# Designs tried in a protein design chat: VHH binders against Asparagine synthetase domain-containing protein YML096W. Part 4

Target 1, 314 residues: Asparagine synthetase domain-containing protein YML096W, of Saccharomyces cerevisiae (q04489r210to523)
Amino acid sequence: YEVTSEIDLNFTSLSEVSKNLYAVLRDSVKKRVESIHPRHIENSPIAVLFSGGIDCSVIVALICEVLQENDYKCGKPVIELLNVSFENPRTGLFPSDTPDRKLSINSAKTLQNLYPNVDIKLVEVDVPYDEYLKWKPFVINLMYPKQTEMDLSIAIAFFFASRGRGFLTSLNGERTPYQRHGIVLFSGLGADELYGGYHKFANKPPHELVEELTRQINNIYDRNLNRDDKVIAHNGVEVRYPFLDEYVIKLSTAEIPINFKVNKLILRKVASQYLKLDGISSEPKRAIQFGAKSAKMTKDGNKHGTDLLKENRN
Below, E stands for the ipSAE of ESMFold2; O stands for the ipSAE of OpenDDE; V2 stands for 0.75 times the mean of E and O plus 0.25 times the DockQ between their complexes.

## First folded at step 1 (VHH)

Design f01 (framework vhh_6fv0_2; at its last look DockQ between E and O 0.01; V2 from the best seeds 0.00; counts 0 for: pae O 11.7 > 2, placed apart)
Fold by ESMFold2, look of step 5:
Structure f01 (fold): chain B 314 residues (1-314), chain A 126 residues (1-126)
Amino acid sequence: as target 1 above (314 residues)
Amino acid sequence: QVQLQESGGGLVQPGGSLRLSCAASGFTFSSYWMYWVRQAPEKGLEWVSTISTSGGSTYYKDSVKGRFTVSRDNAKNTLYLQMNSLKPEDAAQYYCAKDWGYEYSDSLYPEGFDYRGQGTQVTVSS
């Protein structure tokens, strides 16, 4: 794929481009919901890797729209939002107290209010430090040949989120243990690469952004997907990636002006204009892996995403 | 062949204490979160407490928080529940469980059908 260098200085096409993206993305989600084997869709929830950010919230909203179009044999459809948070042993911060969990709670409430005929469950996947330590070597092995702290942070967050062992919290704050039932997971992977969501891209001039986004989307399967698929598949689930649909990528790279791909402007417009996600669309997205900051806040202090993982050598 | 055996129940007066034990075999005990659940007569199962694999994190139902303490000894494959300040509403059959899956099957760990032992009775008599 080649990202267009087109610039729309006056934003005159923003509404038309956002309409086209909404249509193609909705179709991508619809195909991925309707292709679920009947044994799963009839009697199991659909799961979503959920950070509370705009990309996963758009996916949830679109799934809800698809589900509302269908007559299912069973009762109320269920969506499981899998939100991971890690204990911080340095500060003693419990997973339930993190800012990223609070964002996810607020985003889930917005979605629940918009879609009262879908049972949207926020599954709070709390990861104690001892569980992190137990599974860290295993995840490192699965993500080979990737070997950076950023790779580990991403992979281990996906591992525990997809495992789906957590809690549901009632309106009065009472928690009940919960195990995800859904075996098809939706992921927002691709949105950052298509629409300029990473911090390091925020100040690039258009020429540089075009080159970088072109590189990112063409390499996403080698860099991100292979690592994440192996980790998530271990937990007995299949992951679907609506942003990586062929037609979504073609439209996003060739037909969306480059200046709409700064801080995910075009995706925020779709969320606001077509999905009533105004509150969520105004927040800068933090990546799910960095929203799970406890995976990096060990007793050894802060580590940076580009740091190589430590290996013992004699 | 997962096997869980609870013991340590009995009759106590209100305000009394009991310590429940759960002997585990047939699986790698240290690899699993463990749960205490209870069932009063003519009632459904109720979650009581959860402990992480190493015992580093513990969770409690609000009504028992501060009175009950869950612990484990991975070298002995044993789970414990220390119950202090017992109330009549704590009277129930207590079970230890390998997973919390009362509504859905555990798709991550398809080991055995039974995720709990036979239970031990706790009776609190005025």
Scores: ipSAE 0.006, ipTM 0.486, lowest interface PAE 9.6, mean pLDDT 77
Fold by OpenDDE, look of step 5:
Order: structure tokens, then C-alpha cells, then sequence
Structure f01 (fold): chain B 314 residues (1-314), chain A 126 residues (1-126)
């Protein structure tokens, strides 16, 4: 894929481009939802890896739209939003104190309000430090041949999230243990790569941004999918990536001006214009990528995300 | 151009208090996580505290937990660090730093920012 170097300085095409992107994204999600068999409401087949950010929120909204179009004879369809949070002994923070958790709660509420006919469940996957340590070696083995601290941080987040063992919080604040039922897991992977989701890119000149985004989208399989798919699949769920639909990628790379791919501007436009998600927190997405941060959960504060895992030193 | 200007440092006795401020300009302050870092003589730069965009999430170095409080006023583009019960080991040059916004970065540590101010000196002596 080649990312276009086209610049629309006056944003004259923003409305049209956002419309087209919405259409392609909607179709991508629709295709992926409709291919799920059996779609018995009783089986709650759909889960979403959910950080509360714009990417996964857009996916949830689109799923809800698709579900609402389908005449489900037996009650409200269920969507499980899987949010993982780790205890950090170094900082003393509990899983509930993490920015992602707070964001996820707020975003989930927004989505619940927007789609009252869908039973949206926020599954709070709390990972105690002991649990982290317990499964860390196993995850390291699963993500092989990836061997960096960053890889581990990402992989282990996906592992626990996709496992889907967590809690539901009622309106009164009561927490009940909950196990994910969804067999299909939707991921917002690709959005950052397609639409410049990294804040660091905001300061890059257009030509550099083009190069970077081109590199990212073309390497996404090696960088992310090989690792993530293995980890997620271990938990018996199929992962689907709406943003990595062929038509979404083609349109996004070739037809969206590069200046619309700064801080996911175009995606935010789609979200606000077509999905009423303008109320989603403006908090910068702190990616599930506990990778670098998770490495700092231990007393060894000198670890970098790019460091090789000690356990995997051949 | 991104500018960060720290103030509020000074000389205090052990057990004393200081309030640091950081005036930010040249970027959308409310859109970025912010950090306090410090550097003592002959030591490397070390992380002290982090605050989210809204201020809803705060993080602290263990050694300062319970004594230091980070806050921000987005309307004023200002970051604060309330330092109570200061100890001699807290003496350092304190810097305000801006998150570079890269999700893969170790954003809680000094490597996680792209800009920092000139710093303000905190001295703790009897």
C-alpha cells in the first residue's frame, strides 16, 4: 500500500472523504458481524477489545448499528467490551485507577446511552501483579519469535483481555465476577497506522508522515498480527480487524489527504458526524500497550521497550 | 514553539513545603500528559510525577507518594507540583516535561517526553 501525499490545505474534501470512510468502515463491520455463525443472542458472540478510545468506540458503535438493523427475536443483543488493567506495585495504582479503565468506563457509558437497545457490558479485566507474574513466562512463549519488552507488554495485555475474566459493575457500584462469552473479538488495530494516531506524528512534515504511515501499514502484519493473533487465539476467540479490511485500507491510504491523518482527524470526523461520538473523552489514547509501562512494573526501572527479554536470551 | 517555564523552587528546611509551577505555551496544553522530573547533582534524570490531560489520573514515584501532589489548570496552561514534607534527598533541579504522545513510549519516565523546561532548583537544607 502507498499512502498518498495529497494535501488538502483548505479541508474542502473533508466532508466527502469522511462520508466515504464511514461507508467503507460500516461495510467492513457489517461484513464481519454478519459472518458470525451462529448469531444467537443467547450466545453473546461478540466482544470488543476496548480501551475507551476513539478506535474501539467507533467499532462498537458500528457493531451496534448493524445489530439494530437485524431483527433479533430473542431479547437485546449483547456486546462485551473487554478492558484490561494491571496492578502496578511500583506506582501503587490499582487496576481501577488506570487511565484506560477510567476512559473505558466513560466511553462505555456514552455508548450505552447511544444504543439502549443493545446490551453493552463493560468487562473490567483486573490483573493482579501476582497473576501477571504467573502468566508472564507463558505469554513470552506464545509471542515467540517476538522478544522485546514492548512485545511482552502488548501481548500480555491482549492475553488477559481476550481471556475475558473480569468483573461487571452495576449501577450501584457492585462488582460481580464475569467471564467473557464472546467468541469473536473485534480489534481497533490499524486505526493508528492508517490515520496517524500517534501524537508524535502531529509534528512531522507531510512527506515524513507519508513515509511513516506507509511503513506502518505495510508492516502491520509482522509487527502486530503475528504476535497478537497467537496470543488471542489461545483463549479460543477469533479476532477480527475492521480497519484492516482491504477496502478500508485502500481508501484510507490512497484517497484520504495526508493532512487528514494527523491525530486521527478523519476518524474523529467520522465518529462525530456519523456516530455521535463527539462526547467520547478527548483523553489521548494510552494504548493497551502496557508494553513499555509493564516493563516498569517491576523494580527494574531501567528496562526499555526495545530491550530483549532476559528469559529469551539465546 | 513549545515552551515550558518552571518556577517556585527555592531553599527550604527539611519538613518544609514548596509549590512548583510550570507555564506552558506553544502547544495545546490540555491535549498532553505532563511530567515532573528531577535531576540531583551527579545523578541522572529521574521521574517524579505524571498527570493525564484532564488531571483525572496521577502517578508518583514511590519515594514522593503521599508527599507530592501534581495538578494542572488547563485554562491557564499551567502544571503544578505541591511538595510537602520535603527531605534532603528531594533536593534537585525540577523540570516540567511534555509528553510526546507516542503510545509505545515509556511515557512515565524521562524518555517519554519531547520537551522540558529549564528547570527550577529545589534545595533542602537545615
Amino acid sequence: as target 1 above (314 residues)
Amino acid sequence: QVQLQESGGGLVQPGGSLRLSCAASGFTFSSYWMYWVRQAPEKGLEWVSTISTSGGSTYYKDSVKGRFTVSRDNAKNTLYLQMNSLKPEDAAQYYCAKDWGYEYSDSLYPEGFDYRGQGTQVTVSS
Scores: ipSAE 0.006, ipTM 0.260, lowest interface PAE 11.7, mean pLDDT 84
Fold by ESMFold2-Fast, scan of step 1:
Structure f01 (fold): chain B 314 residues (1-314), chain A 126 residues (1-126)
Amino acid sequence: as target 1 above (314 residues)
Amino acid sequence: QVQLQESGGGLVQPGGSLRLSCAASGFTFSSYWMYWVRQAPEKGLEWVSTISTSGGSTYYKDSVKGRFTVSRDNAKNTLYLQMNSLKPEDAAQYYCAKDWGYEYSDSLYPEGFDYRGQGTQVTVSS
């Protein structure tokens, strides 16, 4: 893919492009929701990898819009927001303390208030350190040929999130065990790479973003999908990536001026103008292994992300 | 095994200058964006500066812009931070860092940095 270097300072163009992005992104979500068997839709059909950030919240809102087009006879359609958090001995943090957990609680409430006709469940997937140690060798085998500490931290976060074994927390703080029922899982992968979500790039002039975003999107299939699909698929879920739709990528790379991607301007415009997501936190994106605290788990020493795993594989 | 060894710190008077160095080994230095981060007593880790793989793009914390200059020598696997017009608020343990992994992510947050050297202490007092 080749990201356009076009710069457009016309305010009218921003509004027109955001309308086009909303339309193709909604169509991307719609075709992925509509390809789910109707029986599954009526029986808690849709799970979402959820950090509480704008990318996954946009996907949730679009799923809600699509689901509301149908008259469901079995009550409200259900969306399961899978939020993973790790007990991390190095940091001393419990799963309730992670940045992603705190953000997810607030964002889930915002979405629940916007879509009262959808049963939005925040599934708090807590990973105790002993559970991490128990499943670590299994995940290392699943992610082959990836073999670094960084790959493990990401793979294990997706493994536990997609497994979907967690808790629902009531208003009074009571926590009830819950297991994911949805067999289709939506992921926000691609938004950061398409719309300049990495906060470090917020300080770049628009023309300097072209090479960075081009590198990011062209690496996504090799770096992310190859690893993540293997780990998630083993939990019996089918992953869907609305931002990686052919039409979304084509519009985003070829037709959205580069200056509309500074600080995710174009995506935030879609979110506020078309999805009423003004209440979602504008806090900068954290990669899953940092937000969920699955990175740097070593209690007795330091591990580097590029260090090779020392455990034997299958 | 990745090694990052910082040096060049010391005691300097306000308005003085220091040049920090970081010797990197155990990874392909020229393929990584590099960072300077610092931690003062009783404060959290704070991002100071970023440099791209070629050295063509540099970024700075607002409070150090115009005073600090980051640079790199890929042939020597060495990262530098030239610090001018030092202020008491700049006193801290300084660490060089890379992204924790090899994939680019938001590295301006403390959790995104891999800093494993012992750092080099910068003290600003007269």
Scores: ipSAE 0.010, ipTM 0.376, lowest interface PAE 9.8, mean pLDDT 80
ESMFold2 (binder alone), look of step 5: mean pLDDT 79; pTM 0.804

Design f02 (framework vhh_6fv0_2)
Fold by ESMFold2-Fast, scan of step 1:
Structure f02 (fold): chain B 314 residues (1-314), chain A 123 residues (1-123)
Amino acid sequence: as target 1 above (314 residues)
Amino acid sequence: QVQLQESGGGLVQPGGSLRLSCAASGFTFSDYAMYWVRQAPEKGLEWVSTISSSGGSTYYKDSVKGRFTVSRDNAKNTLYLQMNSLKPEDAAQYYCARETYLDYGSEFYHDYRGQGTQVTVSS
């Protein structure tokens, strides 16, 4: 059967829904930027969880557009891109070698070139293996009741990223220590569930596709946000989720055809046509624990992501 | 550093068989689940099959169940797809891909793909 491969891609329809998605995403970001007290914007940067991928890059570009609409007393507004990378003894990779770090460097340069009136800082959060081991028990306690190896690898990446202690690398290659100052943190969470190319879609009849998408969106709060909010909030930041805006979800679930959700086609079209982000890597999305290399770090890393943590540290 | 190289594609008649191979390098192959995905000209990318890191669990697109078999040899860093009873609708460029996985119950994403191998089935 060729049903999924027989869906015609109407260029006019794709352009129409891309325009609508751009408008709704921009309004979502604007509401969340404008909810920050003006004194905080003038005296405090905005932080973004940053892998260099299309999800977070779209958010950064939209923040830049919103910030450029306003006059600020402190000169250039500042955005802190928090990019986490782990030393991984299993793979032999250093933080500088991770896929997310390499992509983030290139994507940050693209954003800096597009928005010269915003001070965009790439904060390289390097996590040595001994620091990972030191904080592992603490993060396990913070993420309770989540107890899987997958939950730990994601939680530890968010913990160190939101802590925001890293380095700025200048054009001459010099690395200067830097600490996050932003008290509001933007996350690209929700984009995968709304716009990802789901292999399960290829096998499901239409009624099951609606049920699966609804299940994934409804489970975000329990599966991801409960865990992520606990580890991020511990570092004294308030998180914003533009993709989880009511109007973004409504448009994305009710008005975007399923064939536009293969490999984030609709989001990539928004990025290319409205945000000039066509220069960013077209590589498929990496889960944060794989791009940052926080997964499968020891011999215990041979466990499946659903396997329960060996230690009970409640 | 991550490299995937597919082979084994070709022209077959309907009802025929092909065996695809994917040679992996640049990562610890036994630590990752692997995918087979396909793309027909001017059509979207379709997931075909998944095999767990150990080879103990396999999953298939409904239209290929009973006809296709995925397997792996972790000692040789090689992934295989045995395709039997091929139909014209199976004609596509076939790619192997390494897993990316958000969370339990989340969708899989393809992090790295090879150049692909072409499968053509006569009408």
Scores: ipSAE 0.000, ipTM 0.115, lowest interface PAE 16.7, mean pLDDT 72

Design f03 (framework vhh_6fv0_2; at its last look DockQ between E and O 0.01; V2 from the best seeds 0.00; counts 0 for: pae O 5.3 > 2, unsure alone 64.8 < 65, placed apart)
Fold by OpenDDE, look of step 2:
Structure f03 (fold): chain B 314 residues (1-314), chain A 126 residues (1-126)
Amino acid sequence: as target 1 above (314 residues)
Amino acid sequence: QVQLQESGGGLVQPGGSLRLSCAASGFTFSSYAMYWVRQAPEKGLEWVSTINTGGDSTYYKDSVKGRFTVSRDNAKNTLYLQMNSLKPEDAAQYYCAKGLEDYYTWSGYDSPFDYRGQGTQVTVSS
């Protein structure tokens, strides 16, 4: 894929481009929802890897739209939002206190309010530190040949999220143990690569951004999917990636001006204009919560995401 | 066939020490992470410690940190657990466990290991 270097300085095409992106994303989600069998199972087979960010929120909204178009004879369709949070002994933060968890709660509420005819369940996957340590060597093996701290941070988050063992919180604050039922997981992977969602891209000149995004999307299979798929598949689930639909990628790379791919501007436009996700769309992308926090959980304080895992150094 | 045999358990007074051993056979010992787990009466199985393949990385349950030390001798196919400053709450059947052989195989939600030994009893009493 080749990312276009076209710049629309006056944003004259923003409305049209956002409309086109919405259409192709909707279709991408629709075909992936409709291909799920069996549909008649009392328990919805659909779960979403959910951080509370714009990427996964857009996916959830689109899924809800598709579900509402389908006449479900067996009551309200269920969507499980899988949110993982880790205990951090260094910071003293509990899983419930993490910014990511708080964001996920707020975003889930927004989605629940927008789609009252869908039973949206936020599954709070809390990972105690001892549980993290227990599974860490196993995850390291799963993600091979990836060997960086960043890889571990991401992989282990996906491992626990996709396992789907967590809690549901009632309106009164009561927590009950809950196990994921969804066997088809949706991921927002690809949005950052397509629409410049990484913080490191925010200050890059357009020509550098083009190069970087071109590199990101063309390497996504090796850099991300190879790692993520193995980890998630271990839990006996299938993962689907709406942003990595061929039509979505083609449109996004070739037809969206590069200046619309700064901090996911175009995606935020889609979210606000077509999905009524204004509150979520305006929230700044908080630093990749999954990778940065786990790397900092180690007492040695100075680990960089690019550092090789100690276990793999020998 | 994978075989794990624990030894070294016994009766000790609070504050005492024990050294557990686990003899492994039937698999390439040095290729797998190893675990110690324990089960006290009327309690479920709980994780105690993990050691990586090379022995350079060790992990512990918070309650045993600073008191227990896991180690391994890959040449002897043996796993060890040095337990110091033992407390009554440490009393349990202790098991050594083997890390998962096939990382693509679904192992369930509860355990990162696929085999464990028969265990050795640790009793802490005044």
Scores: ipSAE 0.023, ipTM 0.380, lowest interface PAE 5.3, mean pLDDT 85
Fold by ESMFold2-Fast, scan of step 1:
Structure f03 (fold): chain B 314 residues (1-314), chain A 126 residues (1-126)
Amino acid sequence: as target 1 above (314 residues)
Amino acid sequence: QVQLQESGGGLVQPGGSLRLSCAASGFTFSSYAMYWVRQAPEKGLEWVSTINTGGDSTYYKDSVKGRFTVSRDNAKNTLYLQMNSLKPEDAAQYYCAKGLEDYYTWSGYDSPFDYRGQGTQVTVSS
């Protein structure tokens, strides 16, 4: 794939490109929802890796639109939003205090209000420090051959999210234990690589962004997908990647001017224009490992994310 | 004070060539990506080409690829656009532009350039 270097200085194509992206992304979600056997949808929820950010929120809204096209004999379809948050003894942060948790609560509320005919459950996956220490060696083994501390922080967050053991919090603050039932998990993976959402992309000149996004999308399997598939699949879920649909990638690389990818402008436009996610579309992107605070869980947590794991350095 | 001064435009027949220049002052030229943009009478601004700070990476609008070549001389603070095989649809006012200092706060709705010069007119007719 090659990312176009075209710039639309007048923004005259923005409306049409946004409409086209909405259409192909909705079709991508629809194909992946419809590939789930009808008995599973009626009897088993759909799970979503959820940070409350725009990428996963767009996916949730599109799943809701697709689900609303069907009649279910068993009542409302269920979507499980899996939001992971880590206890950090170094910083003293509780899981409830992480940026990801706060954003997820607000975004889930917005989605629940927009889609009252879908039972949207925010599953708060709290990871105590002792659980992190217990599972760390196991996750390191699962993510092989990836060996950096950044890879570990992402993999372990995905591991606990896909495990799906957490809590539902009622309006009065009461927390009830909950276990994920969905066997199909949707992920927003690919959005940062297609639309430039990560912080480092936000300060790049448009044509440096061309090179960066071209490298990212062509390396997505080796860099992210291979690692994430291993840790998620271990917990018995099947992952769906709507942003990695062939038609989504083709339109996103060939037809979206590069300047529409600064700060995810094109994706924010789709979210606000077609999905009524105005409040969510203004929130900055947070990578799962940083929003969940998994990268800084040890008391000496000053290691850089790209550093090789100590065991591997010998 | 940032200043950009374009030159080298003129009248040329279809299939002809022109070389545009842009003299830059008031900023550290070698620290910025530079752009060529154009505006025809009946059309909005069109991005034409980009060159990175070192001059080793160049990008072009699809319709000018293979015909236009952008280059820069950082010692002389000068940007160039060599235009070959000119077509009537290339007729426009051509501007050079400097990249932004800070893209972090950029809305995405603004131009990715913080300054354009006065431009130089290119006319293509027999």
Scores: ipSAE 0.500, ipTM 0.814, lowest interface PAE 2.4, mean pLDDT 81
Fold by ESMFold2, look of step 2:
Structure f03 (fold): chain B 314 residues (1-314), chain A 126 residues (1-126)
Amino acid sequence: as target 1 above (314 residues)
Amino acid sequence: QVQLQESGGGLVQPGGSLRLSCAASGFTFSSYAMYWVRQAPEKGLEWVSTINTGGDSTYYKDSVKGRFTVSRDNAKNTLYLQMNSLKPEDAAQYYCAKGLEDYYTWSGYDSPFDYRGQGTQVTVSS
């Protein structure tokens, strides 16, 4: 794969590119839902690795659209959104107080309101620190030969999310223990590599973005998939990766101008235009610097607003 | 003060060639990526080519790939665009542009450059 270096200064292709991306992504999700036998869909929920971000929310919305094309006579289809949150002894945050959990709750509410004929369950997988320590050696052995602290952090999050032991929380705050039932698990992996959401891409010149995104999508099996598949398969699930469909990758690398891949601009546009995910798709530019994996924060807060634009210098 | 001066434009028959130059001053030329952009009458500004700081990575709009070659001479603070096999669609005012001093706030809606010259006209007539 080679990522195009095209820059569309006038945004003349934005509408056509957005339409084409929505079409191939919808077809990727549809193919991966329909390869599950229809009897099994009614008897076994579909599960989604869910962070509340735009990439997994787009996948959930597309799954719901495909499921609503079917006539379910015996009840609502079920989707299980698996959200993991760790107690962090360094910050003192309990799992329920983390920014990722709060985002996931709000995104799940948006999706539930959009798709009332699908039973969307947010499964809150809380991991106390002693539970993390208990399973850490086991996950290290599963991910061999990869041995970095970054690999462990990602693999153990996938392990607990895919295990699916957590809680459903009612509107009045009451929590009920819940175990996932879904054996097919959807993942938003690939979106960061295709659309520029990973590793501080906003600070790179366009030619460095082209080279970096090309490198990341070509290395995704060696860097991410082999580690994650071992851990997830141990928990008895099969994983589907809609963003890694061959037609999605081909369109995304060859036909989307590089300036549309700053902070996932093109994916956010698809979400707002075609999926009614405006609240999830609208983030200020500085919000990418406050990501869950970043330790750095600014003192200035949200003083800039979403309408401010940087003008060309003279 | 940043200054960019384009030259080398002119009138050319279809299939002909031109070589554009851009003389740069007022900044450390070798520290910045450089761009060629163009504007036809009543059209928006169109990206044509990019070259990295060292000149070893070059990028082109698909419609000019194989016909145009961007290069730079960092010792002379000069950017070049060799244009071969010119078509009527290539007729435009051509500008050289300096890459951003700081990419940390680039949103994709802004241009990837912060300064451009006054331009040089390329006319392709049958």
Scores: ipSAE 0.486, ipTM 0.843, lowest interface PAE 2.4, mean pLDDT 80
ESMFold2 (binder alone), look of step 2: mean pLDDT 79; pTM 0.801

Design f04 (framework vhh_6fv0_2)
Fold by ESMFold2-Fast, scan of step 1:
Structure f04 (fold): chain B 314 residues (1-314), chain A 126 residues (1-126)
Amino acid sequence: as target 1 above (314 residues)
Amino acid sequence: QVQLQESGGGLVQPGGSLRLSCAASGFTFSNYYMYWVRQAPEKGLEWVSTISSSGSTTYYKDSVKGRFTVSRDNAKNTLYLQMNSLKPEDAAQYYCATDSPEFYSYGLDEYQYDYRGQGTQVTVSS
C-alpha cells in the first residue's frame, strides 16, 4: 500500500471523505460482527480491547449501531469493554490510578448513555504486581521470538486484558467479580498507522509523512499482529482488526489526503460528526503499556524499550 | 545493537554557546530520523529538535527556534546540535535519540525516543 502524497485544501472534500470513511469503517465492523454469530443467535457477548480512547470507542459505537439493526429475542446484546490496568511499583500507583482506567470510566459512561439498548459492561481488569510477576515468564515464552522490554510490556497488557478476569463497578462504588464471555475480541490496531496518531507524525513534512505512514502500515504484521495473535489466542479468543480491513486500508491510503492524517484529524471528524463522540474525540492518544502502566514496572524506570529481557539473554 | 554516545556538554554562562555531538552505531544511521531530547532535574523528558534522515528537514521546539540548529553527517554517523544564546531554562541532560529500528512504527512518547545515549549535561549558570 502507498499513502497519498496530495494536500487537499478543499473543505468539501474533507466532509465527503469523512462520510465515506464512516461508511467503509461501519461495513468493516459489520462484516466482523456478523461473521461471529448466526443472524438469530441471542445475546452472544462481543469483547473489545478498551482504553477509552478514540480508536476503540469508534469501534464500540459502530458495533452498537450494527447490533441495534437486529431484533433480539432475549434481553439486550452485551459488549464487554476490557480495560487493563497494572499496579506499578516504579510510580507507586494502583490500577485505579492509571490514565486509561480514568479515561475508560468516562468513555464507557458516554457510550452507555448513547446506546441504552446495548448492555455495555466496563470490565476493570486489575493486575497486582504479584500477579504480573507470576505470569511474566509465561508471557515471555509466548511472545518469542520477540524478546525486548517493549514487547513484554505490550504482550502482558494484551495477555491480561484478553484473559478478561476483572470487576464491574456499580454507581455506588460496589465492585463485583466478572469473567469475559465473548469469544471474539475487537482491537483498534491500525488507526495510528492509517490516520497519523503518533506524536512524531505531527512534525513531519507531507512527503516524509507519506513515507513514514506507508512504512508503518506495510510492516504492521511483523511488529504487532504476530506477537498479539500469539498472546490473545492463548486465552481462547480471536482478535478482529476493523481498521485493517482491505477496503478501509484502500480508502485510507488512496483517497484520504495526507493533511487529514495528523493527530487522527479524519478519524476524530468521523467520531464527532457521525458517532456523537465529541468528548472522546478530543482526548490524546496513549499506547496500552503507558495508559495501563505495564511499561517500566521495575524501580529502574530508565530502561530502554528495546533492551533485551534479562531472562532471555544467553 | 543500537549505540548512541553524546558529548559536548558543559558549564556556560547565559548567552553562551555549546555544540553537542552524538556518535551513532549499530544501525543504518542515514535511514533514520534523529532527535534531540532533554531532561531537567524533576522534569519529564522534553523534545527539542528533529532532523530528517537526509538532513533536509528540521523541526524545533518553539522556545529554542532561532537559537538552536540541528545538523547531521551521514558519512560519519554523527548528529549535532549547535546551541546559541543559552538561557537558564536550557539547563538539562541532553540526549540524542532515534526511533527503534525494530519499533519505529510505535509512535509512543516513551518508546519514540527509545534508543537514547547516556546523555551530556548542559549547565547554564544563573
Scores: ipSAE 0.000, ipTM 0.185, lowest interface PAE 14.7, mean pLDDT 75

